# Designs tried in a protein design chat: VHH binders against Probable carboxypeptidase X1 (CPXM1). Part 11

Target 1, 162 residues: Probable carboxypeptidase X1 (CPXM1), of Homo sapiens (Human) (q96sm3r113to274)
Amino acid sequence: TGCPPLGLESLRVSDSRLEASSSQSFGLGPHRGRLNIQSGLEDGDLYDGAWCAEEQDADPWFQVDAGHPTRFSGVITQGRNSVWRYDWVTSYKVQFSNDSRTWWGSRNHSSGMDAVFPANSDPETPVLNLLPEPQVARFIRLLPQTWLQGGAPCLRAEILAC
Below, E stands for the ipSAE of ESMFold2; O stands for the ipSAE of OpenDDE; V2 stands for 0.75 times the mean of E and O plus 0.25 times the DockQ between their complexes.

## First folded at step 4 (VHH)

Design q16 (framework vhh_surovatamig_d1; at its last look DockQ between E and O 0.24; V2 from the best seeds 0.00; counts 0 for: pae E 13.2 > 2)
Fold by OpenDDE, look of step 5:
Structure q16 (fold): chain B 162 residues (1-162), chain A 122 residues (1-122)
Amino acid sequence: as target 1 above (162 residues)
Amino acid sequence: EVQLVESGGGLVQPGGSLRLSCAASGFTFSNYAMSWVRQAPGKGLEWVATISSGGSYTDYVDSVKGRFTISRDNAKKSLYLQMNSLRAEDTAVYYCARGPYYSGSKYTFDYRGQGTLVTVSS
């Protein structure tokens, strides 16, 4: 029982509040990393079906600016919506920041290590992960760690916050 | 290693038909869109047709619409191009290609076979 959606799916969160380490194209930019967003029929057009990091990006991340200090409680992830190919993240880490410069991770209570969250196993089924401990911050990043073999680090997401 | 091997090319008269095949290996075939491209003598590479990873969507260059059909069998890791009502201007080396991929300004293909020659002549 967590917080309500921040508004990625509903478009309450504007495109300007979404950033990423890299993007394969504009159509695969962070503004397309919204839960249940639908692609066009062609890859690489303005209306593709996920955020996808570049293949050369060794440390990809997807960032949401809440605009003000917000209590984050969970994350929902989804794979790429596309008719051309399959891509989805299979695990990710989560980081928080108040100034987009200094970051801290979501950690396991027992180990003290950064938590690795299981993500998706198909393109369309949303997967919810609650944070081990809710965090108050302005910025939240999803950091893909693993993804479909032969695929790319692509995702759609929603953030739970209150 | 990614491999794409084309077959089925040959000499055919105008109005004739050919079926090209492509055998894929070295990657998860069903995860990728596949395409046929061709290069006519003295001309650049031209996109011909694309089929989605699952085969539910296809697209064609205008000049071949209604005459060519792209299909795939993911179980056999094979791509096909049925070419009907062939014309002299269809003469080219035909390549099986993995993609398309968006390169920022145009679509490219990361792997392509050695090609098979199709000659349409009376």
Scores: ipSAE 0.008, ipTM 0.271, lowest interface PAE 9.3, mean pLDDT 91
Fold by ESMFold2, look of step 5:
Structure q16 (fold): chain B 162 residues (1-162), chain A 122 residues (1-122)
Amino acid sequence: as target 1 above (162 residues)
Amino acid sequence: EVQLVESGGGLVQPGGSLRLSCAASGFTFSNYAMSWVRQAPGKGLEWVATISSGGSYTDYVDSVKGRFTISRDNAKKSLYLQMNSLRAEDTAVYYCARGPYYSGSKYTFDYRGQGTLVTVSS
């Protein structure tokens, strides 16, 4: 609640702190998974406006290294900005880690189950999800659960953190 | 309930011109790249042209470059194909198509209209 952007959109978080389980190409890599990033506009430009996992990736994830223990409070997502075709994630889970080896999930405190966050239904409209409880960790992962039928898991994101 | 309705086909002499139109409904037109595809008698479907969702990027099959112009009006939910210097080999049913869908460097189309016939003969 009331935490500012970590800095994916603003580039305060450098490309080297973004990782993903897979990418369809370098032009759809995790460094393109920044809120409001736009596709290239010239013929032959392969830098598109999202991170997109490979279609065959059964367990896609997008990871941000905050560099130090950080209180994560929320996530904002968008779909893929592209001159070619649109794709978007429709739901995701969130995980945290201090060492990038041992992970724990954001939990729905009422049910005790992993929280599943509703994501996007179009390519551009940002969707905010506040975590049920803020978590202190160094690493945060978004784990797409569902996405546009016939497409791939593609997203742009911003993280809210204090 | 995606609908694409083509119009503007007809009989034209070689060297003539036609303008095809496609009226779109049932989806947010401005969010999608749009294409024209065609099917000549006895042949499979051939991609002709694509225009980006905002209209700033266009691409064409080599055989029509310099003769055909794809355009769109997002406010009117309409796609157009201006065809100039028509040749007998341009004779085909022309379809308005939504897409392409880009996935793993492959292009596919998810919806297509009923088509409009263009016949180029003397």
Scores: ipSAE 0.000, ipTM 0.146, lowest interface PAE 13.2, mean pLDDT 85
Fold by ESMFold2-Fast, scan of step 4:
Structure q16 (fold): chain B 162 residues (1-162), chain A 122 residues (1-122)
Amino acid sequence: as target 1 above (162 residues)
Amino acid sequence: EVQLVESGGGLVQPGGSLRLSCAASGFTFSNYAMSWVRQAPGKGLEWVATISSGGSYTDYVDSVKGRFTISRDNAKKSLYLQMNSLRAEDTAVYYCARGPYYSGSKYTFDYRGQGTLVTVSS
């Protein structure tokens, strides 16, 4: 049984509920990590369509605060929307928290190890990953594990929740 | 770490042609947009041309449009500028540059090479 989008794309989830471990610049901050968000096109637009971690960030994460206990069932990701550059996350892990301090990971049913979700292979095509075991929590984090060689971890996302 | 090395500059007559090359190393060349920028004697730095990471989009300053062609070879990690119908006003040191960084900002570069001199004179 599937849950509907939480509201990153629709802006139901406000910018203040999005956080990240780091950002390359304000124009690539967590508020830019919304599914289907687009790059700037006018002279002086210092933003593209994605959240991007700093190159030196060894443990990048993108966080969503649902505001209350919520059943998280899936994640949709895209790469960076840009005319000039390619960047996309190729795999990630998922973590949950009730207080943003204590985190637990999504696990693989068979191995009991952290689930590693294969993600994007191009900038635009959305990739859906259903969580093996939906979790009730207030916060969800996406933790990029691998990304396009030579780039930074960049993503746009939507969360499926109810 | 990041290195950009330009070559191909020289003396050429007005109306002539010249091809500049840039060899890149120390980063994944195919993942970055690349540009050519120039500095004429006694003047500031001027952006000339940009090419996207995959080579499908290009952009040029108006004064060179139709005369210059930017291209790249991702397998060889090389950037090129074919300059045709050269004018005295094109005399400058030409630099290979990494960027732009944003789709809406044409002038965002982080690294430049040492430059190669182009002199257009009879």
Scores: ipSAE 0.490, ipTM 0.736, lowest interface PAE 1.4, mean pLDDT 92
ESMFold2 (binder alone), look of step 5: mean pLDDT 85; pTM 0.854

Design q17 (framework vhh_surovatamig_d1)
Fold by ESMFold2-Fast, scan of step 4:
Structure q17 (fold): chain B 162 residues (1-162), chain A 121 residues (1-121)
Amino acid sequence: as target 1 above (162 residues)
Amino acid sequence: EVQLVESGGGLVQPGGSLRLSCAASGFTFSNYAMSWVRQAPGKGLEWVATISSGGSYTDYVDSVKGRFTISRDNAKKSLYLQMNSLRAEDTAVYYCAKEGLRYYGSAFDYRGQGTLVTVSS
C-alpha cells in the first residue's frame, strides 16, 4: 500500500514547487533539499547537498507544493552532503495545507498532539517515516524540531505520495 | 568507536620528503571528508589539507600548496599526506581528522595520537 516517490530526487517536482522559511545561501536553498543530491566539488561550486535554514530562523520549515490535492503517505530524509561540515535534522514535525495559509499537523494517535518523527543520525543514511494517517492535501511542510548540536537544520528529502 | 591512527613521521633534513598515513576504523570512511591538521611546538592547531569523501576534491593551506599532496584509499580505509620540499616551519605533530568534528563543542571530537615530524639539519 505504499505510494511512490513524488519526485524530489527525480526532478519531477520542479525547483519552483520547493520553498523554505529561510536559507543560509542560494547554494543551500530549498531546491537543494532533494534526496541524494550532492555537494559541489570545485572552488567555483558554491553549493552543498542540502537545504539549510538561517541560523536565526526560530521556526524553520521546508515546503513542497504537489500542485493539486495529493495523498501523502511518507517522508524520507537525509542530512547534508558536504565536503566541509556535518549538519542533520534529528527530529521533525509534518504539516499539510490546501492553500499554503491554513495548516494542520500529522498527529500521534494516543496523545492527540503533533507527531514528532525521529530523523537522521548521520549525513547520508536515508530514514523513512510513514505517516500514521495518510493525508490528502496540496502542500506538505517538514518542520525541524531538533538537529545536530552546534550545527544547523539541514536536510535532503523525498515525499511518498499518490 | 571512531579510531584514527597516524604513522610515518620522523626526522628529515630540509628539502626532504615524508609520507604520512592514517588508518581509520569505527565509521564508514568513504562517506566522510578527511583532513590533516598539525600543531607546531608552542602553537595552536592548524588545518593543513582536506580531501572529499570520493577523493575528487582537495584543498590546502597556502603555505603547503605545491609541496604537499593529500590522498585516500577508501578500500583500505586509509588517508595519506605526501610531504615534499620540507621546511623547518613544517615541524609539528600531524593529526588525521574527520570533518565536522567542530560541531561537538571542540575543533575535533576525535583525532588520533598524532605523528611527529621534525625538519632539522
Scores: ipSAE 0.005, ipTM 0.133, lowest interface PAE 12.4, mean pLDDT 84

Design q18 (framework vhh_6fv0_2)
Fold by ESMFold2-Fast, scan of step 4:
Structure q18 (fold): chain B 162 residues (1-162), chain A 120 residues (1-120)
Amino acid sequence: as target 1 above (162 residues)
Amino acid sequence: QVQLQESGGGLVQPGGSLRLSCAASGFTFSNYAMYWVRQAPEKGLEWVSTISSGGGYTYYKDSVKGRFTVSRDNAKNTLYLQMNSLKPEDAAQYYCAKEGPRYYGSFDYRGQGTQVTVSS
């Protein structure tokens, strides 16, 4: 009854299917927001593993285009993998769309209010959140609500879908 | 082109304080995040602190959090690290580093460093 990973970690979902409201740099863009992506050293340069929103982004979001109507059932998140600093999202909301213009939120079934998912408390441990009600849509967005005090909204993610 | 010059290091006793400065030139300082990194004898480079381009976000290594404060003056092209309650484990060569403009969010230039020695 659980849906399998959509393919952020496996690269089945291409970079062109990942988008964000902003990014601090190209190296912290949405294509870096893949579960288990690692910081590393290439030709003497260090790089980080996460998507991170710009400092002045008041309404950050990370978006996945599944390419067709898809049943979204869960989200897995990690914080930023870095040799330089700590960043992780501590809570987020989820939204869905069929056209990337009209969005509806994942809601708590009992209260009818937007579902707020508790997320990470360290950079590496994956945290799974199953959606209260799976949704069929083409696009899914993660909307960071809170993050590490003194940090920035950064995440790596995988989506469970079928 | 890019130049980074650290100063302010020295010898202090445990529990003492130092303020490090980094004078930057050759680039638009206010457009880049800046880092403090350190290297102790026989150890690799270790990240200490980051400050965002506008100064709105600061980050610290766990072992220095609450003791060190990073700040910047974009009008003077200068980066600072206030170091309080210094411990022997903080002894190292301290470098400021400029955020890299390339793909992966790395640093591309580092200064020559300033030595911090903590002795009992």
Scores: ipSAE 0.006, ipTM 0.195, lowest interface PAE 10.6, mean pLDDT 84

Design q19 (framework vhh_6fv0_2)
Fold by ESMFold2-Fast, scan of step 4:
Structure q19 (fold): chain B 162 residues (1-162), chain A 120 residues (1-120)
Amino acid sequence: as target 1 above (162 residues)
Amino acid sequence: QVQLQESGGGLVQPGGSLRLSCAASGFTFSNYAMYWVRQAPEKGLEWVSTISSGGGYTYYKDSVKGRFTVSRDNAKNTLYLQMNSLKPEDAAQYYCARGPYYSGKYFDYRGQGTQVTVSS
């Protein structure tokens, strides 16, 4: 039991279903925000192992379109895979939508406020956060709240869903 | 404010050595790969060397391999380039740069540079 991976790592979720508020470059776009994706190292290769928002993006978000109503139960995150620098998100919020216009947040069970999930402390170790209450929606967003000091919000992710 | 300041350039004879330094401030130096790039008179900007954020990986332009060594001291926020067996074709303005990728084509900040002259 439990919900299986939605398919960011397996590529079952296509690049067209991944969006973000911004990205530092094409090689750090939302299509790079897949769990376990690795950096490229060839001359002229701009690909690195994460989605990274622009440093000046005041409201960063990473979005997955599941294509139909889907029961979201958990989120796995990693930091940036890179030989070039360190970046990772240290906390995030989660939001859901059926139409990509009206959003509601995952809530903390004890406070009733939006849940803030503690995330990564290194670039590689996956951190699983089970949602307090699984939500049925078509879209899910991860909203970085804090990240490595002096860096930008960067992540790789997988969604647990059924 | 991101700042990169090069030093250590000068006049040296062919076969001589110089050590360039780059002092970084205004960002978390240890999080970024760093680059050395150069521009000779009447030529375009050329990538010379790259060092990874932790210093574990280094890459060099073919013409400088075995002669140049890049290193960094993250505790001092300083990047170095040791240049040995200098040739007249190494004469250029040398810049340090910050960027995310190997190619040397993609960097977001560059210093003002330090002049290296190789002549008898």
Scores: ipSAE 0.006, ipTM 0.208, lowest interface PAE 11.2, mean pLDDT 85

Design q2 (framework vhh_7pa5_2)
Fold by ESMFold2-Fast, scan of step 4:
Structure q2 (fold): chain B 162 residues (1-162), chain A 120 residues (1-120)
Amino acid sequence: as target 1 above (162 residues)
Amino acid sequence: QVQLVESGGGMVQPGGSLRLSCAASGFTFSNYAMSWVRRAPGKGPEWVSTISSGGGYTSYADSVKGRFTISRDNAKNTLYLQMNSLKPEDTALYYCAREGYRYLGSFDYWGQGTQVTVSS
């Protein structure tokens, strides 16, 4: 059965629990990678509705610290909410850790290889991916694998956990 | 409303160490990246270091890289700068600064500063 949202959208998970490999700007930092977060109404140097990795980041990741051992069962993603630009992740992998140093991946039952989850095809529609096997860990990472051609790896997320 | 109060400055010999603290109040500290900026006598401000809101990402000016370590305690609303292998060139007034929510380098609040003097 389904686990409830961990609390990225509700702000139950504080900004201090969200980290990323890089960010294009502070207004596109990991604290902006929350499901349904909205961009500002005015363009320019205003904060936007997503986390976006830097263009040069070869191994982008978005990390959530649940604060204690937690059973992760699913991931919901959206693309970038913006009045001036579109970006979204089209596939990602998931990793887990108890100490933020030693990581293991979510795997496909049949192949035994890392599971690759199909993600978004537009900026707004949420896409739910249930993990093939729920994992107990303190940390979860989303690792964008592909994204909109000519765009950047940007996402908003929620984690299902209990 | 927003208040930043630095402490921990002082006088040390070259090669010595100091730890600066910045007590923040009037805002949700854990939502903001924080920086240290210094001003030496007769010179303009020089950015020293920045730490992300969650503390997982740090960056340093080339002049201090490998010698200084920025850290934070979000439960205590406190920013720190551990300064090792201090040089006379590090003599300056050190400011705690809040990064604007929009982009890095957009400091919207500064403290009063704490003096660091590296004397021969």
Scores: ipSAE 0.000, ipTM 0.109, lowest interface PAE 13.2, mean pLDDT 85

Design q3 (from b3 with L101P A107P; framework vhh_7pa5_2)
Fold by ESMFold2-Fast, scan of step 4:
Structure q3 (fold): chain B 162 residues (1-162), chain A 121 residues (1-121)
Amino acid sequence: as target 1 above (162 residues)
Amino acid sequence: QVQLVESGGGMVQPGGSLRLSCAASGFTFSNYAMSWVRRAPGKGPEWVSTISSGGGYTSYADSVKGRFTISRDNAKNTLYLQMNSLKPEDTALYYCAKEGPRYYGSPFDYWGQGTQVTVSS
């Protein structure tokens, strides 16, 4: 059955459940990697509409803690919502864990190799990727593989889970 | 009438420094993010740096990180770009740009006339 959104967009998943390998700034931290989040334009604005890894981060990842064993079935991604610049991830891999220490990857059913999901080509259009083999785990990670040339790996996401 | 007037450009040798200014009028400067955008001859615009309305957040293109510093003085309605360790690749017309509507294609609604920066030896 089709699983509903886990709750990144709705804020059901709290900021403390979101982590990343790195972030360019607090305003581009994992708490900003929520689907449809918008960049701020107010005085003193320290926030933009995406999570963005640091440039020197060779193996970026964005992590969601579902809090308990959860059936992950799909991922929705967008690029960076910003008045400053355009950035988006063009492909990513997915990993799962029960303890945030030991990880296993989503695999392509026919080849047995890690699945590489084609992602975004613009900042706003959501792209849905259904996992070829839904997994039961507590944690899910998105691992950007490629992104806009000359840009940074930035994304907004929602997870489909039950 | 929104007006953005850039100044401070000039000719400089590699490794040199320049400080650009942008005098803004016709809108409440402190309410808008401001950016520097450059255009080299025969090329499209390249975003360089942005500063939030209150100055608390800044961002930079990878090509200028560590060399350029954006700042603003809201009391004087002025935007600045301190450019250090200039390279020939920095040669361009530098435009002051005002935050505009968030539609696909352009985040800016007004650009000044530009100030020329030429880095050569």
Scores: ipSAE 0.005, ipTM 0.159, lowest interface PAE 11.7, mean pLDDT 85

Design q4 (framework vhh_7pa5_2)
Fold by ESMFold2-Fast, scan of step 4:
Structure q4 (fold): chain B 162 residues (1-162), chain A 120 residues (1-120)
Amino acid sequence: as target 1 above (162 residues)
Amino acid sequence: QVQLVESGGGMVQPGGSLRLSCAASGFTFSNYAMSWVRRAPGKGPEWVSTISSGGGYTSYADSVKGRFTISRDNAKNTLYLQMNSLKPEDTALYYCAKDSRYYGLSFDYWGQGTQVTVSS
């Protein structure tokens, strides 16, 4: 039994608590990076089911503000839910902060280097990654490292925390 | 290396039908929405139709709704446009276009076009 979902999917975490390094458009902004969120299907729907970084963003990140010191234990990711195209992150790193300015990374115990979590291989299947060492911090960032060839870094996420 | 090759255009009488094809290569075709765009002489490009990556959703310009049907075969990397009840105002070069969908309905690439002429 680990920590429960923080509340990205349930909307317990408000849109104002979600930030990103960049976004392709408003309809692919960080507020769209919630687990199980769905694409628009009708004329005039200018939103899709994911956060997606701008194509030129060399260091993409997706950030969650828990509002107070919180014990982060895991991350769940999905790819982009879209009727228009396929995109998913295939690996990412995780960082933490107490002030959104100074960051430290999750590390792999075996190598001592930054942990690189294998992520998605399709748009819909959730992939859970438990952190090697749970961290107490206010902020958590996901940093896409690789993504679908010919695609863009896009994800939906939930954070496990208590 | 992205290549789009249109075919199937020709001369047809008003009320006739044509089927256009677009052979795609150099990218993962099944990952992208695809569009047909046309350009009449002396006019700018006019979007005609878009089909989703999996083929389950389609959209059409008001001028062609009910007459044109867009479809795709992801196993063959081919896009189609079935054109029925053709009108003289459908006369144009028809282009196959890769739809990015990140920036709205933006066309990253299109081919050389295939000419459709509707005349009596």
Scores: ipSAE 0.012, ipTM 0.246, lowest interface PAE 9.1, mean pLDDT 86

Design q5 (framework vhh_7pa5_2)
Fold by ESMFold2-Fast, scan of step 4:
Structure q5 (fold): chain B 162 residues (1-162), chain A 120 residues (1-120)
Amino acid sequence: as target 1 above (162 residues)
Amino acid sequence: QVQLVESGGGMVQPGGSLRLSCAASGFTFSDYAMSWVRRAPGKGPEWVSTISSGGGYTSYADSVKGRFTISRDNAKNTLYLQMNSLKPEDTALYYCARGPRYYSGKFDYWGQGTQVTVSS
């Protein structure tokens, strides 16, 4: 049912509650993975609008700590906001945890297999994916499965939760 | 108090060149990305070009790419825009702007503008 945004875009979820498996640079770290965040052009580090995993990261993930048990119902993603290049995730999986150590995946109701969510096809258009079954957990992870060929797994996100 | 003062505008014929300057004061210039934004009469602002705080990165609107060059001198607190192969469509007030800022992509301070007129 209509759960509101958790608070990545609004900054209700602080930077300290965002983690990732890796980042290309500080300016592309998990704190940059917020829905509608915009690029800024600064020397010494490029501050684009996205989290981007390292090119060599074989199992990239973007993590949100809701701070307490929370009912996760959906995920909104965008690609990288940049004046320099295109990058976007085209599919991802979702995992949940209560302790950030033991994880369980979102599953398809009919097949019982891991749900794979089709994601973005351009940098800016938000794509909403409702979870097949809402989950109560403290942590949620997005695990990019595929992304733009020749690009990197980059995203901006918002989580729907209540 | 943040101040941005543009200069170098004028009248030129199509195909001509102009160099705009922006003198910045009241803030640590080398900490900020800087931009040129233009506004033709009756139109909204159009972003033209941005340069990073240290000058390592530049970007341009498609309409000016290959013709305009943005640069900066952090020791002089000055931003420049070299405009070549000017077209009548480049006629506008050209503003020096601080930004874009990281979260908003917006500009927080603007100069008063310098007029560029490219006659037929």
Scores: ipSAE 0.000, ipTM 0.179, lowest interface PAE 11.7, mean pLDDT 86

Design q6 (from b3 with T50A; framework vhh_7pa5_2)
Fold by ESMFold2-Fast, scan of step 4:
Structure q6 (fold): chain B 162 residues (1-162), chain A 121 residues (1-121)
Amino acid sequence: as target 1 above (162 residues)
Amino acid sequence: QVQLVESGGGMVQPGGSLRLSCAASGFTFSNYAMSWVRRAPGKGPEWVSAISSGGGYTSYADSVKGRFTISRDNAKNTLYLQMNSLKPEDTALYYCAKEGLRYYGSAFDYWGQGTQVTVSS
């Protein structure tokens, strides 16, 4: 047994509770960073299935507001769903906050250093990372550390929480 | 209110070059992706190129890839399209378009008046 999905995929978490450091376009904004969201398929559709940070964003982050103190236990990520390109995050860090201004990181239990989670290696396969030590906070951030060479930091996510 | 004003069109021979500009006002230009769309005589609109809000990512229709370059200057609220190796098939009215909003996607929210490009011998 574990904590259930918070509700990015199910839309239980509204678009207004998702934020990011930057986005390439509205069609690749934080509201598009939901697990299993799909790209447009028609001429003129400029949106894909992912949140994607802008190229010049040196410290990209994707943020979820749970609305109240919540026990975060895990993160599921996918890469970008697209008909014209490949992008996926290959590693990320996780941070938490109670006020969206002061943040603390998920840490490796043995080393005490920030935990770095290995993430995706393709656009579609979901990768689950259980947090080594679940944290109670209102906000959670995912901070891409590495991504596909020649690509952009793009992801779709779900949060496991109770 | 959103205003987009295109310029830089004209008549050119095959193999020539033109640079289109689009001056934007009435919205925070740096927050939106921008596109160039064209309408050839007797045909529907064809998407040509797009650029992300910060300019880091671009995309092109297969018909113009390698010949056209989209760019933007967010400090001047201006979008550009550098068109090289022009072909008669590029003859069209060219519009700049602001990314629009749809639930779970985006579309073109606003179009300018357009600037005519004619490529003929």
Scores: ipSAE 0.000, ipTM 0.225, lowest interface PAE 12.0, mean pLDDT 84

Design q7 (framework vhh_3k1k_2)
Fold by ESMFold2-Fast, scan of step 4:
Structure q7 (fold): chain B 162 residues (1-162), chain A 121 residues (1-121)
Amino acid sequence: as target 1 above (162 residues)
Amino acid sequence: QVQLVESGGALVQPGGSLRLSCAASGFTFSNYAMRWYRQAPGKEREWVAGISSGGSYTSYEDSVKGRFTISRDDARNTVYLQMNSLKPEDTAVYYCARGPYYSGLKYFDYWGQGTQVTVSS
């Protein structure tokens, strides 16, 4: 029994608490980076099922503001749900902040280096990563490190927190 | 690593038909939506058609709707453009590209070398 979902999927966390380094379009903005969110299906639908960074964004990040000091214990990710293409993040790092200006990373317990979490290998299957050491902070960021060859860094996420 | 090779371009008379092919290599073809673009001399490259990664959804530029059909064969890593009722204004170099099937998304990835289509009597 760990900490429960923070509320990206349930919409308990409002769109205004989700931010990103960049977005390809409004329909692929951070508000679309919610676990199990679904794509549009027709030409008239101007949204897709993921947050996706702009192609030129060399240092992409997806940020959640929990609104108050919160114990972050885990991250669940999925790839992009789309009828247009497949994209998924294959590894990411995690950072925390109390003020959104000063950040510290999740670290590997044994090495003391930044933890790199292996992530998705398909668009739909959720991958859970428990943090090696749960952290108390207001903000959490996911920093894609690698993604599908020839694709873009796109994800849907849920945060486990109490 | 990623390669797209277009073929099938030719000189045809107005009202004629052509099928263009684009052979893809260096990536998992079935994971990607594919697009066709064209460029006439002195003009910008324009989107023509797109097909989703699974082939269930297609999209077309208005001037080619009903005349052109995009399709794919994932076993052969190939995307096709069947062009019917060709018009002189369809004269252009046609390019295959990897990217979203819907034209409202301005994302271009890899391009081929192109194949010349000329519609003239």
Scores: ipSAE 0.006, ipTM 0.179, lowest interface PAE 10.6, mean pLDDT 85

